# Miniprotein binders against b1l550: the designs that were tried, part 5

Target 1, 279 residues: b1l550
Amino acid sequence: MRLPEELLERARDIHSEAPSHRIKLDRVGSFGLKVPVEFKGFLLLAEADVWVSLPEGRRGVDLSRQVEAIYELSNPPKDPFSLCREAAISLLEKLNYADSSGVSIRFDAPLQDGESLKYYGVEISSIASDEIINKIRVEILGMTACPCTAELIRAYKSSEIAATHTQRSLGILEVSTKAEHPDPDKLASIIERAMSSPLRTYTKRPDEGGLVIRSLSNARLAEDVVREMIHLFLEEFGHLPEDTHILAAVRSMESVHMHDIYAERSFSLDEIRKEISSH

## First folded at step 33 (miniprotein)

Design p11
Fold by OpenDDE base, fold request of step 35:
Structure p11 (fold): chain B 279 residues (1-279), chain A 119 residues (1-119)
Amino acid sequence: as target 1 above (279 residues)
Amino acid sequence: SLTIRVRVIVYGKEVWIFIYFYGVPEEVKEKVLEKLLEEIRKIAEELGVTIEYTIYVENGEIYVRIYVKGDDPEKLLEAIARIIELAAELAKKLGDPERAKQLKERAKQYIERLEKREE
């Protein structure tokens, strides 16, 4: 049922009214939208958030216009990087009262694993104001082996390859930069390489043994994983602007405890370079 | 009421400039737009930057999307400054001296950034 246009002309524009309290809001928008994206030959249904800032003198945001902006750009489906950036720009264009806008797109990214697929979680974002800041968050599971338990068992049984507990660990890299979005596959690779071993969707018997042996031979603390992630990140992405901000983290689902072990480091490229150089 | 609003988004070698016109008589709008577009073309030629523009009409009001692309960051900054200055001049002509002043000050900021890079 469409209301008559005449009624719309008589209706007060609530959004444009002065608010009861003159306070600026940082983000107002629609969260949990579903949008199609094309990613490495896959057509995926992604979750999307869109928002803009609201000035102190305006009561509300035109939310319908926000939703329209992203869907106009999502048909036909395009890569999520350009979609985020273009949508952020479009939001500022259409909602001229806003000082900033943002778009976030989340999905599981396919990753080839032999004849099968594994995946990593990815969130791609763009924030627009006088400039554009691109953000990407990658989460991927790997395997860690505990070096402490290995050392204890080695001391006890004098084995060359000491048994130890292994567990799944979630590695996280979040990057915010004024440059283009970093390649999420490269970020995922960094995380996997920082672990004791990667996970496999399927393993043949000889491969299973090899995977475990590799893990045992490369036992790492959660702390080791984070430090290795940072090291590998600097090698691969050291060319990014110095004001690029990074979060490196790992959550280890320890197999001998009911709780998880967590480690993280947040830093800018300029800060971490100074830190490493001082040492 | 503000007659002109300008938004600038800088991303690498690309710049988006949105110029919104409010409360401008229809007859004057056409002349203003023609002048704006002519001057923008001149800026593009002089600075060697690529400038594309699209005119939109929403709710009876006009805004212009300007896309600027160039390989030289200094030329981009100069282009931005000149376009904002142009908007300031238009604001003055349209009877909004306060906005004109604000836009001129904003343009100056981009010029200052340019000067700092040349040093």
Scores: ipSAE 0.632, ipTM 0.851, lowest interface PAE 0.8, mean pLDDT 92
Fold by ESMFold2, last read:
Structure p11 (fold): chain B 279 residues (1-279), chain A 119 residues (1-119)
Amino acid sequence: as target 1 above (279 residues)
Amino acid sequence: SLTIRVRVIVYGKEVWIFIYFYGVPEEVKEKVLEKLLEEIRKIAEELGVTIEYTIYVENGEIYVRIYVKGDDPEKLLEAIARIIELAAELAKKLGDPERAKQLKERAKQYIERLEKREE
């Protein structure tokens, strides 16, 4: 049912009023929207959050305009990076009282895995003010093999045969930059290459054997994985602006323990280059 | 009541400039827009940048969405500065010299960035 249009002439515009307490807000928006996106030939249903800053002198945000902004741009579906950036700009254009806007889009990215598919987690953001800051977070599972136990077993038998515990580990790369979003497939590849071995959707016995042999041959601590992720990231994305900020992390679900281990490093490109060059 | 607001968003080789006009008398709106667009076309030709624009009317108020694209960062900075200066000139002509002063100060920031790059 639709209410009479003439009511708009009599009703107060509550959102444009001054608030009782003149306190600015950093993020006011609509979270958990479902939007269609096209990603590398796949049509996906992504989850989106949209927001703007709210100045101290304005009581509320025009939330319907926020929602309209992203949905108008999402039909027909387009790639999520363009949608994210364009929506952030449109929010500032349409909600001109705001100092900044932001859009986040989350989806599971398909990844070729031999003749099959697997997936990894992606969250992208664009935050607009006088400039645009692009953020991307990629999460993908891999396998790690413990080098400590491997060495102990080698020493016990004086044998060169590797044996140790293996486990799933979640690798995380998060990048904030003024440049375009890094390709999530390349970030996922960096994480997998830093692990002892990748995970597969399915394996036949010979393939499973090879996967385990690779893992044992590349035994790595969680700390080693984080360092390797950073090394590989610098090789691939060292050209990004110097103030680009990165978080590299691993959460390893250690198979012989009741708890996980976690390793993390945050840095800017400028910081890490100075650190490396000082040794 | 009459004022001009300018918003600039920079992303790589692309720039969005929004010029919002509030309280402009109806009898001068067309002439103000024609002058703005004429000068924007000259800027595009002189600097060799691509400029696209769209005019919007919302609740009787006008704003202009200006999209600038170019491969030369110095030409992009010059384009931004000149468009803001144009908005400042319009603000002065429309009787808001304080807004014109504020816009001129903003335009100078882009000129200062350009001079630092040349140094």
Scores: ipSAE 0.606, ipTM 0.857, lowest interface PAE 1.7, mean pLDDT 89

